# Designs tried in a protein design chat: VHH binders against NADPH-dependent diflavin oxidoreductase 1 (ATR3). Part 3

Target 1, 247 residues: NADPH-dependent diflavin oxidoreductase 1 (ATR3), of Arabidopsis thaliana (Mouse-ear cress) (q6nps8r221to467)
Amino acid sequence: KPDCFLKMTRNEVLTKAESTKDVRHFEFQFVSSTIEYEVGDVVELLPSQNSSVVDAFIERCGLDPESFITVGPRETENSSFSEEMITQIPIKLKTFVELTMDVTSASPRRYFFEIMSFYATAEHEKERLQYFASPEGRDDLYNYNQKERRSILEVLEDFPSVQIPFDWLVQLVPPLKPRAFSISSSPLAHPAAVHLTVSIVSWITPYKRTRKGLCSSWLASLAPEQEVNIPVWFHKGSLPAPSQSLP
Key: E = the ipSAE of ESMFold2; O = the ipSAE of OpenDDE; V2 = 0.75 times the mean of E and O plus 0.25 times the DockQ between their complexes.

## First folded at step 1 (VHH)

Design a3 (framework vhh_7nfr_2; at its last look DockQ between E and O 0.06; V2 from the best seeds 0.00; counts 0 for: pae E 5.8 > 2, placed apart)
Fold by ESMFold2-Fast, scan of step 1:
Structure a3 (fold): chain B 247 residues (1-247), chain A 122 residues (1-122)
Amino acid sequence: as target 1 above (247 residues)
Amino acid sequence: QVQLQESGGGLVQPGGSLRLSCAASGFTFSDYAMSWVRQAPGEGREWVSSISGSGGSTYYADSVKGRFTIARDNVKNTLYLLMDSLKSDDTAVYYCAKEGDYWDEYSGFDYWGQGTQVTVSS
């Protein structure tokens, strides 16, 4: 369960128009309950996924976005706000995917490819997926998947004969996770507000795929007048220092 | 629960050698790239080296190329850093780090160990 909800009140570009960087100042107000924090504390925000990407995933999997589901707790997963809410009443499949399954930014891992091989109906796809899941295929899998930052949806689209049952997809697709940011505001100066300075994340992969940060790009797209309530969690202390990524 | 536990740090003279180890548990070790990251006193964290899940690909920061070797043992679930020709500038806490499961704002590492202190001094 989130600690509270925040609503965006300001979205300001800090970088010059000619800059290759997009750095923004965001201001948020508490929707109802306030949380005590200090400058440099961490806030985690749960982003919203792009509806068209979710629709594409559901279509690719041959599912009905309007069907109703009820989901029980998973023993190996901590219940998130969305999952705990969902397990109490039936909800639409599309709503469940939007709130709980990261189909946009999560990395499919070896086990995902292994399960795909069981549900492939084309022999050449089954053989490729078995190879990727094998010890011999591990480095080729890394180059295919990690180096290109392929999403769950993109991998499923590359192997069109694969049809995985929804109950397996729920277990295989990584959960939608909050993203963490350092708070730049002081409660002494702004007792009912939270300010963030956020670099909007964007990459181009070796094969020219554009990759955007799910949370940072979503925040950049929000306007204060949209009245979006953002689920948030607060943590004492600072984020670990940024680490350089693998080349 | 994912756990990373470093060991092998200590005090060594310039030009000396050390072998760091990181014992990993709580995940399928061979499915993830692993890295070493260091933090010198009063400075930010600096990436040192990375190794692919199979061990077939290794990467090094320019400051350590030719002096350090990263290795892994997927049977023992252990990551290693062999440090040769140590310099005073290598003095830092060395952290074992696991690659994250997400591409975007989690890029880099999702778990670190507690760190092991390496001091290079005369």
Scores: ipSAE 0.112, ipTM 0.483, lowest interface PAE 4.4, mean pLDDT 82
Fold by OpenDDE, look of step 2:
Structure a3 (fold): chain B 247 residues (1-247), chain A 122 residues (1-122)
Amino acid sequence: as target 1 above (247 residues)
Amino acid sequence: QVQLQESGGGLVQPGGSLRLSCAASGFTFSDYAMSWVRQAPGEGREWVSSISGSGGSTYYADSVKGRFTIARDNVKNTLYLLMDSLKSDDTAVYYCAKEGDYWDEYSGFDYWGQGTQVTVSS
């Protein structure tokens, strides 16, 4: 369960427009209970995934986004939402995917490829997947998957004959995780607010694909007018506070 | 283990100069962009400057443009901040920060030094 919810009130670029580097100043306000923090503490934010990517994933997997599902307890502790809410209340499949399954940024593990091979109907795809899952194919898998940071969706699109049941997908797809940022504001100077200084992550892959950090890019795309509620968690940081005895 | 250690801070008069250093260890220094961030007492942290891994690209906050120069020595694993024409408003603790890896889902500034105090006063 999130500690509270934040909404963005400012999105300011700190770098020059002509710069290739994008560093931003974000300001947030508490929309629920105010949490006490110190400068340098850490706030974890759960990012939202692009709706088009989620839709594409659902379609690729042959699922109905409007269907309702009930989910049992997960073996992993990486879920950011209340287990009670997820297990007791039916949820739309699309919402479930959006909130819990990282189909956008996380690369699948080797085991995912192994499972894919069992559900491939095209022989050439099956052979390729078996190769990727083998010791002999380890380096090639690394180059294909990890180095390129291919998403679950991208990998599935590369192997169109693969059809994995949803119950397996829930287990195989990496969970959506909150991302941690150091709080750059002082509650003394800015009561009931949280400021973040964030470098927006972007890089080029070996095959010249542009990749972006899920959370940083999502934050960058937000406008205060949207009034998006962001679930967050607070943790103590390790950055020391400046001395108050300085002239 | 990643370690960042700042040094070079001190008391200086307005218009004076200082050179800060940050000794880095525990990672391939040249593979990562580095930044300086400062914080005054009672104030929030302010981004000051960044430099790419190779040192080929530098970036500055408007408040320090033309006065501060960020540099790095990848052989010595050291980040520098040359501060000229210092003002009272530059008084702060200056922190060295490492940018995160693209593989890190918690990307951003992932490691910080302990900071070095810079005081500009007449």
Scores: ipSAE 0.034, ipTM 0.542, lowest interface PAE 2.9, mean pLDDT 87
Fold by ESMFold2, look of step 2:
Structure a3 (fold): chain B 247 residues (1-247), chain A 122 residues (1-122)
Amino acid sequence: as target 1 above (247 residues)
Amino acid sequence: QVQLQESGGGLVQPGGSLRLSCAASGFTFSDYAMSWVRQAPGEGREWVSSISGSGGSTYYADSVKGRFTIARDNVKNTLYLLMDSLKSDDTAVYYCAKEGDYWDEYSGFDYWGQGTQVTVSS
């Protein structure tokens, strides 16, 4: 469960139009509830994935976005916190994918390719996936997947005969992670606000494809008049562990 | 359990050379790509170079291309960075990093060494 929600109230480009960098000043206000923070604390924001890309993933996998699923803990229930009990309540499949599964930016792990090979029905695809999962194919997999920064959806589209059951997808697709930013505002000067200065991440892969950072580019795409509530978590700035005497 | 130990840093004059080493243990070294990442004083971390598990593919940041050479010895489980034509801008702590089974846009390295200081001064 997030600590609270923020909504964007300002999106200002700080760099000149001719610059190779895109640096933004973002301002946010709390939605309904506030949380105490200090200058130098960190806020984590859960990015929103492009809805059309999420829809494409769901369609590619032959899933029903309106179906309800129940996701339990990895083992038997060892925790009874309210948040864990909430995750065991039925949820729409599309909502689960949007909030928990990184289908747009993270590259799959090597094991994903092995599992894909079991579910490939085209022989050429099965052979290529088996090659990627083998010791002989590891350099080619590294170039294809990790250096190119291919997403889960891009990999699935390259292997159209593969149809992985949703149970496997939940285990294999990297989780959608919040991204951390240093807070630049003071609650003394701006008591109900959070300000961030963010460099918009972009790079070019070895195959000359342009990639953009998921969270930074999503934030840049938001307009203040849009009513998007962003789930956030606040953290104190990191403190070093105290020194301990050793024998 | 995974351990990465860098060595070979030091003080050099501009135009000089250094060879960094990283001793790896606690995993099957040849199964994983390895990288060098550096952090200049007061700066964020900058990717320098990567090498595939077999050593067949190498990659370099534009700032070091043609001057640095990454290599690995999968028998000795050691990663190397040969640095030639060093410049003051190369002054940094250099980290050996193990790439994981996957890469996301913010984190692709699952283990790091303690780093070795390289100082290039006139």
Scores: ipSAE 0.138, ipTM 0.595, lowest interface PAE 5.8, mean pLDDT 82
ESMFold2 (binder alone), look of step 2: mean pLDDT 81; pTM 0.816

Design a4 (from a1, 14 letters changed; framework vhh_7nfr_2)
Fold by ESMFold2-Fast, scan of step 1:
Structure a4 (fold): chain B 247 residues (1-247), chain A 124 residues (1-124)
Amino acid sequence: as target 1 above (247 residues)
Amino acid sequence: QVQLQESGGGLVQPGGSLRLSCAASGFTFSDYAMSWVRQAPGEGREWVSSISGSGGSTYYADSVKGRFTIARDNVKNTLYLLMDSLKSDDTAVYYCARGEYDFWSEDYYGMDVWGQGTQVTVSS
């Protein structure tokens, strides 16, 4: 449950058009409830995933995006499972994936490859996945997965014989997590607003693949005239990482 | 228990050099990738560099590539950041972290242990 919602009121490019950097100034207003903050405090924003990527994931997994599901609590070996993935009433599969499962930006962990090996029907894929999950394959897995920044969807597409049951996917796919930003506005100068200065993340991998940051690119695509309510959480001025990394 | 402790920060002139160290304890150091993350006054955190558990792979933010070198000593359980050609915009608190920054998701999802930080000030 978010602390409140923000709505974007300004999106301004701060860098020259020919610069290798894209740095933006964003301004937001509180939608209904306000939170007291100080300059240097942290705001976490939950980004929206690309609908076409979510659709591709659901199709790759052989699932019906319009089907209704109910997700209950269960024991899991996957450290990415969270309470946010639990529903007490039926929800559409597509809506559940869009809000809870990071299929677009997160790279799978070693354990994901181990489970994929159990559900591979092609022998050559099973052998490769077993190797990646082994101690001997650790450095090769790092180069394949981490260095190339492959997403959950891209990895599943690279191993087309793998058919993982949805109950395992809920545990294996990393949860969609908020991204943290330091607040640059002062409540004395802008009492009803939140200002962020954000570098838009983009890079090219060793295999010449273009990668964009999920949250920064999504923010850059938003226009003030759009009525998008962004779920946010506020934290006092501390290293943002403890909120995301430490349970 | 699991602990990371940074040292080596200080005041340096533009163009100068510093070597940061991070002492790890309470876990098998060589089993984990390690990272350096910095936070400038009034700004958010910025990933600087990562190194694989074996030391065979290293990664750098574009802003520091060619100037900084990440290294590790798995016998001494110590992570290093060798900083050269320092600029005023390198002024920040530098944190040692266990794990890697996920550039794609733009978060520290894989980083589960953090040190207290060491201050680096680049000023004339």
Scores: ipSAE 0.000, ipTM 0.251, lowest interface PAE 13.4, mean pLDDT 81

Design a5 (framework vhh_7nfr_2)
Fold by ESMFold2-Fast, scan of step 1:
Structure a5 (fold): chain B 247 residues (1-247), chain A 125 residues (1-125)
Amino acid sequence: as target 1 above (247 residues)
Amino acid sequence: QVQLQESGGGLVQPGGSLRLSCAASGFTFSDYAMSWVRQAPGEGREWVSSISGSGGSTYYADSVKGRFTIARDNVKNTLYLLMDSLKSDDTAVYYCAKDLYEDWYGSSEDAFDIWGQGTQVTVSS
């Protein structure tokens, strides 16, 4: 559960138009409750995944994006009327994938390839997946998966005979996690606002695939008029801005 | 409370060696893969190396293979980068980064949830 929600009020390019770098100044305001912070404190933002990528993943897995699943109760936590009601409400499959499963930026682990081998119906794919999961295949898996930064979706598309049940996919697909940024604003100057300076990152893999940072690219694509409520968590500390900084 | 603090940067001659350290606090260090990422003046970020939570798996960018060694001490909550045969192209600010997972799965900035302050490495004749 997030500490609160932020809404973007400004998205300003700080770098020159001809620059190969894209560094942005973002301003956010609290949607309802404010959190006390200090300059250099950390805010974690949960990014939204590209809707077309989520749709492609759901289609690849043979699932219905409009179907509903039920979230189980949290019996180890203090129950409240609101929390009990939320826990009992079914959630759309597409919404669940968008909020919980990193199909966009995360690469699968070795174990994912082992499980894929059990659900492959084409013998050549099963053999390749078993090889990747073996000690003998470690270097080839590194080149295929790690060097090229293949996503969950890209790997599933490379092995089209594989049909993994959704309950296994929930276990195997890495969770969508918040990304951390250092706060550049002072609460003394802007008590209801949070400012971030963010490098929008992209790079090219050895085989010329373009890769983009999930959260930074999503933030760069947001316009203030879209009124998007961003789930956030606050942490204390003097953590600096992400490693990309302009002189 | 969660913090990564780098040290060990400095000026070194081409062909020289340098050891970087990163002190971690505020999380269970051994549960997460750790990475080194660098940024040269006027360049984008470049992932350098990663090590799994257990230390059983290590990964290197092609530009540093055979010259750099990543290591960790899970008792001291410290990450290391042992840099040998340094070249002028290794000049950069080196950042310690915490991965989202126990093993390394990618070099995108979104793969890392906590970053250190950075330490400057300058290789010049």
Scores: ipSAE 0.000, ipTM 0.154, lowest interface PAE 13.2, mean pLDDT 81

Design a6 (framework vhh_7zox_3)
Fold by ESMFold2-Fast, scan of step 1:
Structure a6 (fold): chain B 247 residues (1-247), chain A 123 residues (1-123)
Amino acid sequence: as target 1 above (247 residues)
Amino acid sequence: DVQLVESGGGLVQPGGSLRLSCVASGFTFSDYYMGWVRQAPGKGLEWVSDISSGGDTGYADSVKGRFAISRDNAKNTLYLQMNRLKPEDTAVYYCAREYDFWSGDYEYGMDVAGQGTQVTVSS
């Protein structure tokens, strides 16, 4: 369970239009309960995945987004913040994917390609996937997958003959993880607010594809008017923040 | 069982240099791509550099020409030589095993992450 929920009240660009960097100032308010913090403490945010990308994943896998599932706890994901929000009560498939399965940003592991090869129905795809999963294909797989930061969905779209059962997808798709940021606001000056200064992550791959960070890009796209409740967790910082009042 | 232990961070003035080290255990180090990612105060994780099992390197545009990644497979150690440091390089630096990427998007760039080492560049 998250410690509380925040909603964004401000999204301001701090860099000039001609800058190669996009750095933003975000302000948040507590939705209901407040947490005590200090400047430099860490807040972890669970990002929202793009709904259309989640829909594309579900359609690619031949699944019904409106179907209900019941999921037990996953041993390997005992530290997953997303899992803390999931009970044994039935949940819609689309909601489960949105909250727990990173289909938009995480690259699949080597083992995912091995399993894909078992479920490929086109021989040429099966052979390529077997090669990627082999010791001989390791460096080619890394260049294709990790260096290009291909997502689960992008890889599945590159191998359209592959049909993996949902129970395997739950095991193989990386969990959606919160991202951590240092708090820049002082509770003395802004007792009901949390401020973050965030660099919006963007980089170009060797194949000249533009890749963006899931959480930073999501925050950059968020408008205060949308009234989105963001699940958050707070962690104590160890270093004092520089301040004119703390020379 | 897989462990990564970073060291070599510290306080340095702008224009200075630092060399980070990461000692790996619990896997065949020479078989894996290795990398460095960093997290600046108030920011998400940023990929810095990677090196293949064969020694091919990649760098983020923000550090290209200033940082050099290298590895010593006999010592299971990854290095990051940081030159001409800027205040913008202030961050916690994490060692990552990149092959078999599992736990996040490219912001993490990590299948396994160490505890990190703090680099502060202050004028």
Scores: ipSAE 0.005, ipTM 0.274, lowest interface PAE 10.5, mean pLDDT 78

Design a7 (from a6, 15 letters changed; framework vhh_7zox_3)
Fold by ESMFold2-Fast, scan of step 1:
Structure a7 (fold): chain B 247 residues (1-247), chain A 123 residues (1-123)
Amino acid sequence: as target 1 above (247 residues)
Amino acid sequence: DVQLVESGGGLVQPGGSLRLSCVASGFTFSDYYMGWVRQAPGKGLEWVSDISSGGDTGYADSVKGRFAISRDNAKNTLYLQMNRLKPEDTAVYYCATDLEYSDWGSYEPFDYAGQGTQVTVSS
């Protein structure tokens, strides 16, 4: 459960047009309840996944986006399962995927490939997946999956004969994670606002694929006139910097 | 627990050479892919080179033929031999690894645990 919701009021490019960097100044206002903070405190924002990508994932898996589901715990070690994936009240499948399952930016783990091999109906796909999951295939799996940062959806599309049951998908698909940003505004100067300075994350893989950060790119795409309520959590300035940055 | 400590950077003339080292701890070094990524002033992260547990290597087109990656599993150490350095090679160089089966919450392809070492190619 988020601490509150923020709404974007400004999206300003700070870098020159000829720059290889895209650095933005974002301003947000509180939607309903305000949170007390200090300059240098951290706000975590949950990004919104592209609905078309979510729809493509659901279709690829043979599921009904409008069906209602309930999710309970599975006693499985080394799974991607998290508390956010547990529901007591029925929720629409599409809503559940949008809010809890990172189908857009996260790469699958080795165990995902092992499970895919059990549900592959094409022999050549089954053999490839078994190889990837084996010790002998470790280096090839790393080159295919980790180095290229292939998403859950991209991997499933590369192995079209695979049909994994939904209860396994909940265990295997990485959870959608919020991203942390340091607050640049002071509550004394801007008591009802939160300001962030954000580098829009982009990189090129060894095979020349362009990869973009889910949260930073989503923020860059938001128009200030849109009424989007962003779920946020506030933390004291002792929270570690995002994993993309080193001290 | 995972620690990567880079060293060997410095100021060097164009055409010169440097050898970077990275000492790893907190995981079974010999079992994991290791790599070097760099960040030039005002630019994003760029993959430079990697080496598998079996010794297979990869290089970015910009450094191919000039840089050589190697590892010493007995010393838990990764190396990058940089030859014929150019001003364009000026960057902070980070030692990086992907922990097998780990969860990726970042936007970067590697789990970065090192502080980096500065390489400046200038007169």
Scores: ipSAE 0.012, ipTM 0.310, lowest interface PAE 8.8, mean pLDDT 79

Design a8 (framework vhh_7zox_3)
Fold by ESMFold2-Fast, scan of step 1:
Structure a8 (fold): chain B 247 residues (1-247), chain A 120 residues (1-120)
Amino acid sequence: as target 1 above (247 residues)
Amino acid sequence: DVQLVESGGGLVQPGGSLRLSCVASGFTFSDYYMGWVRQAPGKGLEWVSDISSGGDTGYADSVKGRFAISRDNAKNTLYLQMNRLKPEDTAVYYCAKGYEWDDYSYFDYAGQGTQVTVSS
């Protein structure tokens, strides 16, 4: 579970309009509870996944986004937040996917392709998936999957005959992970606010696809008037001042 | 330390009424999404009702028109007024605290529960 929630109050472009770099200054305020932080602390933010992409994933899996599921510790193990105090509390399937399953930015692992081959009903798809999961297919899988930064949803769409049960998908889909940012504000100057300076990242793949960083592009898209509450975690610096920069 | 303490459960005849209360401590009650979930014998947890920090309410179809959720922020207390009770409403009722933003909502803490039995 997050330490608290932040709400964006400012989104300013720091770079010139003609620059190839997009660097932003973001300011946030605490929504309900305030957390004390020190110079050199880090904030992790959980990005919001695009609602239409999550809906497309759920539809691809043949499920109802408005249905309720029972969330156990096993189902959220290694997810973006702790479920230590929750056992079998009902949650909407769409909310569960949006908060715990990275269907938008994460690429599947080799094992995902092996399991897909078991659930493929089209012979050609089954053969391709078995090849990707084999030692002989390792380099081709890397080019298809990692080099092109294909998402879970994109891979499932490329193999439409595959019907994996949802309980397996919960185990196979990478967890949605928070992204870490250095706090650029001083609590002495702005005790009720958190400021971040963020580079908005993008890539062009070998097949000329444009890929955007999930968290940085989501932050850049937010307007203060939208009143979005962002789940966050605070981490203290581990060394005497000054604290080391993020890896 | 977050604490939620439920009370008001008991044995009631079909068609009767009960009012459940939940006293919250250890957090700023008025700022949080709150609700009620229940567990009938031999079944999983079922969402019953919720209320936002702003007072907007939601209800499961099985209880709509019979149950009313409310909150008293001055007393840090959540209520569930249960009317026209049915044997199918027999369950342990848990008070829950959670988070809400945009179209997302979920509970991250539940109390110990209070037993409601509807039987003649």
Scores: ipSAE 0.011, ipTM 0.392, lowest interface PAE 8.8, mean pLDDT 81

Design a9 (framework vhh_7zox_3)
Fold by ESMFold2-Fast, scan of step 1:
Structure a9 (fold): chain B 247 residues (1-247), chain A 119 residues (1-119)
Amino acid sequence: as target 1 above (247 residues)
Amino acid sequence: DVQLVESGGGLVQPGGSLRLSCVASGFTFSDYYMGWVRQAPGKGLEWVSDISSGGDTGYADSVKGRFAISRDNAKNTLYLQMNRLKPEDTAVYYCARDSYDEWLGYDYAGQGTQVTVSS
């Protein structure tokens, strides 16, 4: 459950066109309730996943995006948002995936590859997945998966013979997590407003794959006119944060 | 109870050097990829360097050729040798343990050590 909601009021590019960096100034207003903060405090934002990627994941897994599910407590463990609402009422599968399952930015863990090997019908895929799940394959798995920043969807696409039941997918797919940013505004100068200076994350992997940060790219795509209510959490000080600028 | 404790930060002049250390406890240090990430004032986290369980290293373009990551598995300690420091290297530096699928691929980070590069 978020502390409150913010609405974006400004999205401004701070870097010159010739710069290799895209640094932006974002301004937000509190939608209803105001939280007290100081310059250098941290705000966590829950990003929205790309709808087309979510749809592709659901199709790859042979599921119906319009079906309704009722989620149990175990299925919402480690959820960063909406767990109270999700456990109370039936929810569309597509909505559940969009809000709780990181299919776009998170890489699968070793255990995911182990379970994939059980559901692989092609021998060569089964052998590769077993190797990745083994201690001997640990460094190769890191290079394949973490260094290349392959998503859940991309890994499932690389192993097309694998068909995992939804009950396992809920346990195996990483939860969608908020991303943290240091607050650059002072409440004394701009009461009821929050300003962020954000580096828009983009990098090229060793195998020349272009990667973008989920939250920073989503923020860059937002227009003030869209009136999107962004769920947020506030934290004191300059604490270690989840990735905003990564490579 | 995973703990990562950084040290070695401080104030240094441009062109100077610092060596950061991170003492790990609560897990089998030699089994994990380890890394350094940093956060400049008012900015998000930036990955700096990593080192595999097998000793393979990676570096951000901004620090390549100036920084060197290393580890001493017998002492459960991670190091970052920082040379030819620039004002833009000013940041809090965090030691991090890799988990593949948490926060930059890291599941734990220390409390950080401040590096300030200024004349």
Scores: ipSAE 0.000, ipTM 0.287, lowest interface PAE 11.9, mean pLDDT 79

Design b1 (framework vhh_7nfr_2)
Fold by ESMFold2-Fast, scan of step 1:
Structure b1 (fold): chain B 247 residues (1-247), chain A 123 residues (1-123)
Amino acid sequence: as target 1 above (247 residues)
Amino acid sequence: QVQLQESGGGLVQPGGSLRLSCAASGFTFSSYAMSWVRQAPGEGREWVSSISGSGGSTYYADSVKGRFTIARDNVKNTLYLLMDSLKSDDTAVYYCAKDRLYYGSWSYPFDYWGQGTQVTVSS
């Protein structure tokens, strides 16, 4: 459960136009409740995924983004009346994927390829997936998947005959995780604000794929007038406070 | 900036009717699903009903299905709950909630809740 919500009020480029670096100054205000913090404390933000990528994932899986789902009981021992209420409330499929399933930045694990092999209808795809999941294919899988940082969506697109049921996808796709940033503002100077100085992450893989940091790129794309409420968690300095740490 | 304000609660006799309203401001109302959640004295919060942003889909808890109707006016930025055949068990504070729910390890409640409006069904 997040500590509170922030809303962006400023997005300013700090680097010169000729620079290969993109460094931004972001200002946020507290939406309702405020959290006490100090300069150098850490805020974790939960990013939103690109809507078109989420739509592409849902289309690839043969699902309706506008359909509503009701999620069944969780297997975790951490039960709460809030979690029970959530499982009873119908949620739009696109919203569920967008907020919970990392289809854009996370790479699948070996087990995902093993499951894909069970749902492949093309023999050559089935053979390749079985090989990747085998001990003999371990190094080739690392080069294909981890070294190139292929996403869940990209892998599914590379194996078009694979149709995994959605209930399995919910278990197999990595969860969307918050990202941490150091706070540059002081509450004495800006009592209702949080300022971040963020380097926008981008790199190129060995096979020349351009990769961008999910959270930093999302922040760079936000405009203050969009009035997006961002769920956040606060932590002390370079170490998270135990009471504020996420499981 | 985001504000949700409920109204329309009060005392009603069993079998009676009430209409609750929730005035929303500070966000694009038609883009978000909205819900009604209630809390009876000494009990936890219970989800009552939800409506999609367009109003095209509505959902109800089994305890209120057939008796309550959720509706919205996207021009007036107002959410409604029409309550018929009220029972003593419907006595609760009713909250208007803006959708931000999701399932997963970081599940959290609605990002905004109103202050609530009291409904008392007196026999």
Scores: ipSAE 0.000, ipTM 0.216, lowest interface PAE 14.3, mean pLDDT 78

